# Ledger of designs, part 2: VHH binders against Programmed cell death protein 10 homolog (ccm-3)

Target 1, 215 residues: Programmed cell death protein 10 homolog (ccm-3), of Caenorhabditis elegans (q17958)
Amino acid sequence: MNEEGGYLGAMTYQCLYSPVMEKIKQQHRDDPRASLALNKLHTALTTCEQASPSFLYDFTKVLLDDSELSVNLQESYLRMHDTSPTNDLIVSGYEQNADYKELTKRAIELRRVLSRVPEEMSDRHAFLETIKLIASSIKKLLEAINAVYRIVPLTAQPAVEKRKREFVHYSKRFSNTLKTYFKDQNANQVSVSANQLVFQTTMIVRTINEKLRRG

## First folded at step 6 (VHH)

Design s21 (from d1 with M109L; framework vhh_vobarilizumab_d1)
Fold by ESMFold2-Fast, scan of step 6:
Structure s21 (fold): chain B 215 residues (1-215), chain A 125 residues (1-125)
Amino acid sequence: as target 1 above (215 residues)
Amino acid sequence: EVQLVESGGGLVQPGGSLRLSCAASGFTFDSYAMAWYRQAPGKGRELVAGISSGGDTYYADSVKGRFTISRDNAKNTLYLQMNSLRPEDTAVYYCAAYGSEIDLYFSYLTGPDYWGQGTLVTVSS
């Protein structure tokens, strides 16, 4: 339930800063001065996030508020999961293993279907169908996590089980938020709980990668 | 072959208690999430309590603090302890089984994999 930087910092980095910084670095790849400055900026942003969890989110929020741009960050992050890089969901060194490939596939599928939530919410019938797809995707990912649990080293199993329990907990929270939304129309809380669920899928794969990283 | 058989329903005075049982057979009970639904006269079915294979519980706001759901995997039996009963608790109570706890959490979208036949609970003076 509690991780360094939380989901706000992680989402802001993954959806906004990392992709933007890489594109800008690419545009200035032949300019050593700009490349050096951009690398320093990228490092500074990650250092600030480590020192103050949610820094990147707070920084972005202030920028948007001061610019008078009307942006809902939670909805924006959720929409960005449709196009954001998925390399963080790959189990490094095990790309050919069927169970780890299935885990990656199901995590990506859940990210993609959750990204449709803000767009689909305005049409009740379409939204109910999307929620059915989300529930199905959650089940498939849970099955993949269970399969991976059976093949990871015994020393890694307690950590994977903890991440599984957290994933199930946030899946329940997401469903409860949807039930509340149908009663009181709090759209922002739906986006918040969806992003928290996305973050839990990221943490599962990160934990597996950390436990498998033995020389 | 799959069966869910409820028992323990009956007539009780307001403020009284009843314990419902659901005997399950024909599937691997301990791997399923289980739930109690109720249907009052002229109303749709309502989820009142749910329990995962791991024992995590859910309660509808209308019964929270009064009802307790529990399971005995050795006996393949689901229970609902109902305390401080009110006339509005009058309903047919149904046992339900879900192959995944995720389906239980999203029960407002789809029904369970298996339904019991129901047991009537009447709360009246």
Scores: ipSAE 0.569, ipTM 0.803, lowest interface PAE 1.5, mean pLDDT 86

Design s22 (from d1 with S100D; framework vhh_vobarilizumab_d1)
Fold by ESMFold2-Fast, scan of step 6:
Structure s22 (fold): chain B 215 residues (1-215), chain A 125 residues (1-125)
Amino acid sequence: as target 1 above (215 residues)
Amino acid sequence: EVQLVESGGGLVQPGGSLRLSCAASGFTFDSYAMAWYRQAPGKGRELVAGISSGGDTYYADSVKGRFTISRDNAKNTLYLQMNSLRPEDTAVYYCAAYGDEIDLYFSYMTGPDYWGQGTLVTVSS
């Protein structure tokens, strides 16, 4: 479902457009005309997304529908987190700090285990084992967030606490979606809630980076 | 009405063993996930062990290898076999029931549907 300012546009950008544009820009790095054209395309797409929330998601969905491709975008985004770069989960300038390093490690682990959800869902017993690993990973990330909260500047603490509360909220929504899934077999809603949870890990680290940069 | 009644607590010496029982009534026991929690003086309640309706078990790191959770669906009874007891195991032990096993795995965020009254276990010489 389309939501204003929500995760759909952000996930479409992060999982599909940003990695693809980066690869294409790198392939054409020695071509000034191509680089300029790619930068203009990037700006146009982000401008459209700002004017109409979910534009990138809607554009991609129409493109896939018109191309006669049978693709589940929510499952595809989730699977991409298994091999995607994790630079967005690094606390810049604090890579050697034990608590920030632990936060990055636990965020990466959660993304990786969540990426397995679409493949494991077909086997009830295997999926329950994956759910146990997800629950354990969420708990470890919460512990890492608590440790980071204690060492960030006092001015940053309210923002970290807000992101922690949002992460807990989406974790509870994910667990509720799992309970519903075992009753109604609606696999797509599990992938949706898993992607929302992945987005929250990104928001936590991004917020920390923003607050540490500003002092 | 739903009731969970613990028994088997008492005083035991370090290295000893105790078997706790929880008699359940007022709900379909065999469809529920069950758990044991404990609360030491001045501390919060912590999950010790859990068992799903299907028999899959979970243990806290502090008790793994020493405690065994089991259930008898014919008797509507949950058990906790505690071996190699340590002074640190001194606590009030609570029986708990979860209507959905997913909530048991997320127990650090979600509470059980039902709680027992607790039984005291004291490990001291």
Scores: ipSAE 0.640, ipTM 0.815, lowest interface PAE 1.0, mean pLDDT 86

Design s23 (from b5 with S58Y D61K; framework vhh_vobarilizumab_d1)
Fold by ESMFold2-Fast, scan of step 6:
Structure s23 (fold): chain B 215 residues (1-215), chain A 125 residues (1-125)
Amino acid sequence: as target 1 above (215 residues)
Amino acid sequence: EVQLVESGGGLVQPGGSLRLSCAASGFTFDSYAMAWYRQAPGKGRELVAGISSGGDTYYAKSVKGRFTISRDNAKNTLYLQMNSLRPEDTAVYYCAAYGSEIDLYFSYMTGPDYWGQGTLVTVSS
């Protein structure tokens, strides 16, 4: 399984391009020509990403390299999760259902605690406290996924189980990356693995929404 | 050869106290995270308490405020002080060792590197 490439475009879109495009569209909301052009640009970027996985990431990387700006994109994506919109984690039409509401709550909590990783890594004691919170948050989300599995339609259960297995896989990868970090101090791999976990929370909720819309 | 040897188990009345000990040998004890698990008849093993190499502690909700985990690195010994014991605390208690405290934090996904053989605690009148 592609542990690095599969989330790059999605994270770049959600953390950088989507928020920026929404702000620019809002700035020009009263200009029909600008709004039309911005919508076309937004669609073109989405189409390019669909045709060439990681296009948005590659484009951003080249832009930063050509500008000679030293930016760690993986760390930046994590920091952005602290304040980013959480609409993608809502189970549409089931906002008042206790189990789906719990799933959304736990996914948001995991996203927020993972966002603290870059800031906490420089202090061993603080980082270990953050890791305890991350481990606890992952466990609570896993319990919420199990509860949702019991209430989704039978036709949706195989898809939810597949997403649960992928989430467990990436959680184990994250744990192993942390152990490696305390030996080799490779901070970037921790950020990569953390963003992969964020992507898995998005995929779980997206899959549930897709299955609930069909049936 | 790595060994974890539990002691201190026995029969105690509800409301009583027991102190469990785990003597560790064959590894660098002070570098390992340590834990106590228990297994009641017909149930799986559950994490009761954990302690990092640095002394940070974790407790399961069911024992929080009643049990205290501690370690003596000079004696290579792990302890569990159990107070206000209840019939539902009846179980075989296992000592466990983790080469990384990260694995202890993720214990619901990752088992310990080493297990003791267990010591029986019976809380009954």
Scores: ipSAE 0.623, ipTM 0.813, lowest interface PAE 1.1, mean pLDDT 86

Design s24 (from b5 with G50A S58Y; framework vhh_vobarilizumab_d1)
Fold by ESMFold2-Fast, scan of step 6:
Structure s24 (fold): chain B 215 residues (1-215), chain A 125 residues (1-125)
Amino acid sequence: as target 1 above (215 residues)
Amino acid sequence: EVQLVESGGGLVQPGGSLRLSCAASGFTFDSYAMAWYRQAPGKGRELVAAISSGGDTYYADSVKGRFTISRDNAKNTLYLQMNSLRPEDTAVYYCAAYGSEIDLYFSYMTGPDYWGQGTLVTVSS
């Protein structure tokens, strides 16, 4: 699968679809038929996304274009990471393991600090301070990944190392995008590269969860 | 176990030159980004020059064109060649090492992992 296409669908699910579905489910908690309908809708959207990567993103984009609303999805998704659920960053069954717990903590911290980019980008001084925090958070997450690499089963180590290399690659890409931004003021590319970096944190934890399960 | 030991500091007249050395041990030197910081009396510590594992360099505007950072990976040694020294260059100079797995820009922003003890450079008549 193309990782670039995959992050669009993942971001749409995590930032928009999942929180909205949970709110609607709570609003209709007294209606069993509504609960059944919502479960059917969830399954249908998940199936569509698996069959056509980025389907949720494409659907949302077309809906916004058709409504004639001026919305920057990349920027909106970044902002949503400040309050979005973080259950996708938990290593299931190992919540009390110190190294896996540290990995989750550092991944959440990076997601939260990246969410501040759209708001702080307009103030040069604030943005430079945020960049320092992002760099620090990237370093701490990388250290946590290295610690986890040492404790995962030997059969899982190649997959974890691959995800670590991808994370480093997207970290360097984000750094280069920031350098370009100070020359050309292309804010959208900063949001794109930040979302790609957030997606890499999700892929690291997802890969660990998959390798720790039986088969 | 990690150690950074600076040498080469001393008293020099304005317009003179000095070469600082930093001997590194306890880590894989050639994979680390390295830097020189300085702290003048009554001021905070500031970055002077940095060099990546691949040889890319950065210089503060105040020293650009006068100072040259270099490394010798075979000797695990970092150097700072200081030319056309000014009284304003008077400071304690610190060697610093950065984690190798992030690029030079992010290394600069996060600050160094390891510090040397410093070597005093005095520029006066």
Scores: ipSAE 0.025, ipTM 0.408, lowest interface PAE 4.4, mean pLDDT 82

Design s25 (from d1 with D56N; framework vhh_vobarilizumab_d1)
Fold by ESMFold2-Fast, scan of step 6:
Structure s25 (fold): chain B 215 residues (1-215), chain A 125 residues (1-125)
Amino acid sequence: as target 1 above (215 residues)
Amino acid sequence: EVQLVESGGGLVQPGGSLRLSCAASGFTFDSYAMAWYRQAPGKGRELVAGISSGGNTYYADSVKGRFTISRDNAKNTLYLQMNSLRPEDTAVYYCAAYGSEIDLYFSYMTGPDYWGQGTLVTVSS
């Protein structure tokens, strides 16, 4: 259960708050009062998320429940990965390096194919074809991680290997959740597990970026 | 109780064809996903082709267009039709069974439930 909460704040911020705040900031660019208010809101939200993990998710869930809106947050976040910005998957300063570029490409491909899960689940045959694509995408991302491991500084290698093991762990969990789904039809757990995989792709690239920064 | 028995291996010239068979017993064959693996001298085992209980197929890039996997549920038998054989296809070919086709798709992380003993295919002039 606690592991389910680990990605919720980050996912809520990336999928809901960040895109909305950027759009509103653009619309009010020439209003100093609105710009100040948005900056204060941004700082407050990032501070609250860091101090209270999952606060943004919990707040959003309560708001939706109170508003009587019929929204499945896990499915919504997953669908948003079809069109969401992928700047978080870029290895900063190494955009021209073939191995880091391949890592970014494979992480984006996995994010996009996972985003199709909620829509494809209603058709068994279509869903099984999507699962084959997901399995292939995960394998290609693992190959890209292995290639990156060979070129990162020696001091970064333990962190990359740890992120690879975590990604494998969540990939196996996703596979097991799919097997359970074909028995119990619990669609929400599939969306939860898929979002955990999306978060792992973010963590891999984030860890690499953190290790490549000079102290 | 569970048994997978391969047959059909042998010596063949480059460009030739072979048909491998795998006779299954001791489990509900029609409920299992089935696969063919191969192991070339000095190399690890690699997945060549897979087939789900529903008949959906999977092929490694190295064999696409040349090999065809099929199954006969009435005879509890898995087949691999191998055409346009190349020297690099020389390997021991293993039959494998998966209780779930999902595990077959994730086979690079999850091994099969059951393995056959293997049959040798040699492609040489």
Scores: ipSAE 0.634, ipTM 0.803, lowest interface PAE 1.0, mean pLDDT 86

Design s26 (from d1 with D56Y; framework vhh_vobarilizumab_d1)
Fold by ESMFold2-Fast, scan of step 6:
Structure s26 (fold): chain B 215 residues (1-215), chain A 125 residues (1-125)
Amino acid sequence: as target 1 above (215 residues)
Amino acid sequence: EVQLVESGGGLVQPGGSLRLSCAASGFTFDSYAMAWYRQAPGKGRELVAGISSGGYTYYADSVKGRFTISRDNAKNTLYLQMNSLRPEDTAVYYCAAYGSEIDLYFSYMTGPDYWGQGTLVTVSS
């Protein structure tokens, strides 16, 4: 759904706040007072996210809206996936297994092509070519998920099938949002739907890692 | 009613050429994306080539460089020029229509709005 607060909070925490807080802590690691204060802030933000999953997203949105900064948070999240680390898409302990390796490769490819959406939307022809690449990437990821389903333990298969159905659901929603966009020019809904697809790639691999529990 | 009528199928030798036609009626052809699918014996239907209302084309890797899709909006006709034919190209070829080229790109999840009845292409000596 476009109004999925829990997903937005989790994405805001993992993509924005957690990496930034770790980077700032590292920059100030030699200052004991700053390190203590930053650790307290990080704990407070983590507590807020656990208590109210949409809080960090809502807080960030209000902060940007009340400032003189004109930032589209949904577009910013997408752009971040162009160069961000993809270690969350690795199936731990199975890096050399062909099917799990293919899953990781296809998930990364989908994130990278989705990250181009905000930049390509202003040119109709370029955007349609990007959409074609996105559709191809989704198809390849679905094929990789099907291959993984055949090799995971039987106890893990229901969870993988559930994640596949959710991924198909959000893929269809993205397709429908694109059709609507070419009629109403609502760019923000495209970015929302794209981020929901990015989150589904995270959930698929996370679920597989949880069921395999290796290392 | 909507109709898609394919023609031009037949028997050809490997390395030969065929041109398929699809005559469309009952809808605003110019506004639709069009596609060619094929189904080999015992296999599912696969997308071979697509063309948008604006004339932008899409090809499956297996036919790229050998097949050319085109359309004539004045005649409400879709074409597939098939060159350098191989035995593995043997299939029933289907014309398909999509109300949106977005659905054509997502054709593995979304079926076409309309299908033709198909025309048989056999590539053998």
Scores: ipSAE 0.576, ipTM 0.769, lowest interface PAE 1.2, mean pLDDT 86

Design s27 (from d1 with I102L; framework vhh_vobarilizumab_d1)
Fold by ESMFold2-Fast, scan of step 6:
Structure s27 (fold): chain B 215 residues (1-215), chain A 125 residues (1-125)
Amino acid sequence: as target 1 above (215 residues)
Amino acid sequence: EVQLVESGGGLVQPGGSLRLSCAASGFTFDSYAMAWYRQAPGKGRELVAGISSGGDTYYADSVKGRFTISRDNAKNTLYLQMNSLRPEDTAVYYCAAYGSELDLYFSYMTGPDYWGQGTLVTVSS
């Protein structure tokens, strides 16, 4: 599968396989046999993802194609962010720091508002209101990133600046995709660019966590 | 007081070139995103090209490959190099400033913070 923005495998694992595995494990938590089997399956899936980063996406796409299921994976990934866990957006060890809490809050807000895109695209007026909320949310997250940049260790600042530039780049891409959508009605590219933007929120927090672990 | 003063407009033949300039004052130019808009006779105003504080550029499909936006932060000046001009490029060209780069990217919903008064470009034989 062709990977764009380095996100296909990560999004497939994060949006589809990880939440499903955790939900199924919870449903069978009192069944020792099922729990052991599910843990082995989860380990196998993560091993496949690590060995071949596109494997889970390729596997899912082939499964849907062969089953002739009319599922748009990009739209499905976005919808999942409405209710999915947000543990990946927490700055570990700094949950009480005001600037890191603000970063987490704004990242969650952006993820949630982007999750509404597939449902609201068919109503032009509702969608325009959602886009205004998305633009506002992107701006608030950028402000939070700038605040975090000022308080992270100097050694971490170049990495945060790189993630900030990538976030701005994908925000611009998302805006351009919306402008094109109002002209040509191609909904799929909107979902693609929205997922790329969601992935950037994950990468920002992940990078901050990695840099803070070495201080 | 913020001021954006455009210059370089005029009459040019199809296939010709023009370079527009916008002299900015009254704000920290290098921290602002800048843009060129145009308004053709009887039509609405449209975004032609944009440039971020960091130099990242945007172009409308109609001008892509023909126009080049650039900035000189030392001179507080925005430029638009227009090549291979067509009659449909005839318009009043406006310089615009955005305090937030994101507002430029979402310009179809959010207008610029500051506008110039415009410079007329006429492409005719």
Scores: ipSAE 0.043, ipTM 0.422, lowest interface PAE 4.1, mean pLDDT 84

Design s28 (from d1 with G111E; framework vhh_vobarilizumab_d1)
Fold by ESMFold2-Fast, scan of step 6:
Structure s28 (fold): chain B 215 residues (1-215), chain A 125 residues (1-125)
Amino acid sequence: as target 1 above (215 residues)
Amino acid sequence: EVQLVESGGGLVQPGGSLRLSCAASGFTFDSYAMAWYRQAPGKGRELVAGISSGGDTYYADSVKGRFTISRDNAKNTLYLQMNSLRPEDTAVYYCAAYGSEIDLYFSYMTEPDYWGQGTLVTVSS
């Protein structure tokens, strides 16, 4: 539907369902029927999300609401990025290329520093230091994107430029959310904006991978 | 190559005014965010004021209402108008440039791409 719905589904899948399915798969590695069942579950969840872009998020949220536990999904997603797999940020087939390797490194760095936001917010001094690291990481990722733009095929450049503009847009939105936070203390909007920024880093690497696979 | 050259510093009495200038060369000035930093004896460098490529401004609380930052893209020059000067404003003032596409608040949380040599401002009776 909209980009905001898309990031909710992606975050829910990447942070909750994908890691859980991998752990269950490992526990049943010698059982081919368990692997088949997990693949069918993955397909079912993907189909539901494609039909309704917020399905996984909504399903998870109502499940947690029924538990009567105080769980903030936006904060949980951010925390999980510290330990989540980073294979989605690798430019497949170009792991040894210096510019693509640097892009991956900077995307991972930004994801991890953003994951520290929920913990650091309670301490103003620590949070200000984390914000400095986030700003530095955003700048380094932009520099890496610019370097990659110069080496991708000419046919891929318009798509990369579009993803760069989206990334800059969400970086500015995150900055404005931080300014508002120091005035109104609305921590949840900071977590929402941070997750949107994480999603944009995933989208730029995904777009590059798609363009490179096309030749 | 890239140069930022400050001028306009000097000795002034408390309550007085000074205007600093920073002449930029060797880069596309109008696409860069610009800032003024200062460093007092025995202290680290602190951000005083900043201006984006689009003209949005930022001021440190210590100078808000007294200092005005401005730029002239046709002349590749950055200015700092300092009014109601106080002894605690005594410092070496540095011009700085940021080539970041990020908004001004985020740009100031990273190291500048370029620094000037500084100009001394002394506020004493």
Scores: ipSAE 0.262, ipTM 0.624, lowest interface PAE 2.7, mean pLDDT 85

Design s29 (from d1 with S31D; framework vhh_vobarilizumab_d1)
Fold by ESMFold2-Fast, scan of step 6:
Structure s29 (fold): chain B 215 residues (1-215), chain A 125 residues (1-125)
Amino acid sequence: as target 1 above (215 residues)
Amino acid sequence: EVQLVESGGGLVQPGGSLRLSCAASGFTFDDYAMAWYRQAPGKGRELVAGISSGGDTYYADSVKGRFTISRDNAKNTLYLQMNSLRPEDTAVYYCAAYGSEIDLYFSYMTGPDYWGQGTLVTVSS
């Protein structure tokens, strides 16, 4: 489903603004003035993102450019996936189902191994070992998706198959980006492609949750 | 003309050993990642073992600890040493070549650049 702009706003919110806002809320829990201000800021940011696609990403990029802070946002987003909450990868109401638990486990494993990419790119041997782990993790996630496809309601199967095809597409793009990286050293494109894979794990589980909810 | 020619297949007793060879020609062997696949009757081809141009190895869980993949770049030859053979190892074994080791790691999505014609291994008493 996702153009590059579509995942940028979501990742900027999830990786940057949401964790920071939550930590600041906890630090100022006993200050009613600060709590009110933080709630208003949260609402404003959420409203802006809903009204203007990729607003948070564009705002953050301009802010960094203007402040002369040297930050690679794509690499930062990847690193954040090492410790970020994984509640979005849980299939609600089916936490005890073996196939849905396996899907969640494999999606988390893929996010964690992808988070290592920026750190390990500087050492060819270490990076190749990480690539082997990424390839293995993608294969295991594909197997988990296939198992889930067999147990979801028939009405949900077309949506699951569509998410699987998109995941395969971005996995192939990632492998091609790795091949070009070893030729042209374009590190940023590897990080972009890795973040697109992370976003696909979110889309797979989100779609399954949407189809399993009885509306 | 690219060729991959397998040899060493045959009939062997359970618990026995076989060494498969794959002679490569028509390409720069040293630059290619190499792999062994197998296909049992009625099943698809599955990756058994892989080896990168740099010598890093990869094994399927079913053969780990029993099979050893190796290469001799001076002879343009790939090997598979098969020990503790079981009836379920019975299959046609195929040599395969990948122009990129990245493609080898993602082999479940991408096929090899070149295939051999296969050699039959039968494990039976």
Scores: ipSAE 0.633, ipTM 0.793, lowest interface PAE 1.0, mean pLDDT 86

Design s30 (from b5 with S58W; framework vhh_vobarilizumab_d1)
Fold by ESMFold2-Fast, scan of step 6:
Structure s30 (fold): chain B 215 residues (1-215), chain A 125 residues (1-125)
Amino acid sequence: as target 1 above (215 residues)
Amino acid sequence: EVQLVESGGGLVQPGGSLRLSCAASGFTFDSYAMAWYRQAPGKGRELVAGISSGGDTWYADSVKGRFTISRDNAKNTLYLQMNSLRPEDTAVYYCAAYGSEIDLYFSYMTGPDYWGQGTLVTVSS
């Protein structure tokens, strides 16, 4: 899953370590030693993750297991997407273009509705309504992606198309996981596939941003 | 502009077979997911079978093993092969197109974008 979707390290960093380090940095902003220590910690963690894929996820899981705290990391990551900054989903430099505004809006909407999955799963009726909203949000995001093709440079289109195909693949995986869930009640696999879909949503926006900055 | 035209319906005896066809025009057929719905007297429309643009198929439990959905992108045509027909299969059968590239389950939840006029299938002795 980590190798295929590439989400475990990224989600652990974005949902846990990055927000915590920023809060600590603000609390110690007048202390140069603390600032240097935090920068060294950041570099060490990213170096370890690159040398050992999923290091941050594995490290965090061991810490929680050793402390005897009962935490489902996949569910926690999904819940955190509801309040996380949306900067990673914004197409920069094209704020006046209607198609890019629509893409940004639909990407944010999908991430937020997916964040509701863990809390809604226990109520069958509420969860079915949430699934309908997710399906609608996926459809609207795909429509927005198709609309931006008319203003994406020809040289960038193959990269965007590859990301779109990956997004569709993970949306189908999520759909199949939901169908299986109603039979086996495996909530963790729903959270896993939802996080993979969130990651793919981020990747398509990031790819569009990178290609447009270069032309 | 967009047209879905069904054919192949008719009267057949229990245990018989029919093949329904749906000729599509006015849109990029191979990019669309397609489905067959049916509506029996006094009932709402129900999804019978679906096929994605990539060829993945879904079937309602009531028709699994008896019906086969297929498509011919070169002819812009959708098919439903119906075998071992039962009186309970009597209904008007509708062709439907989904503009979404998402999974058929999600497409079903958002509803089809286009409908055919329907073709009547009567299974009676």
Scores: ipSAE 0.125, ipTM 0.477, lowest interface PAE 3.1, mean pLDDT 83

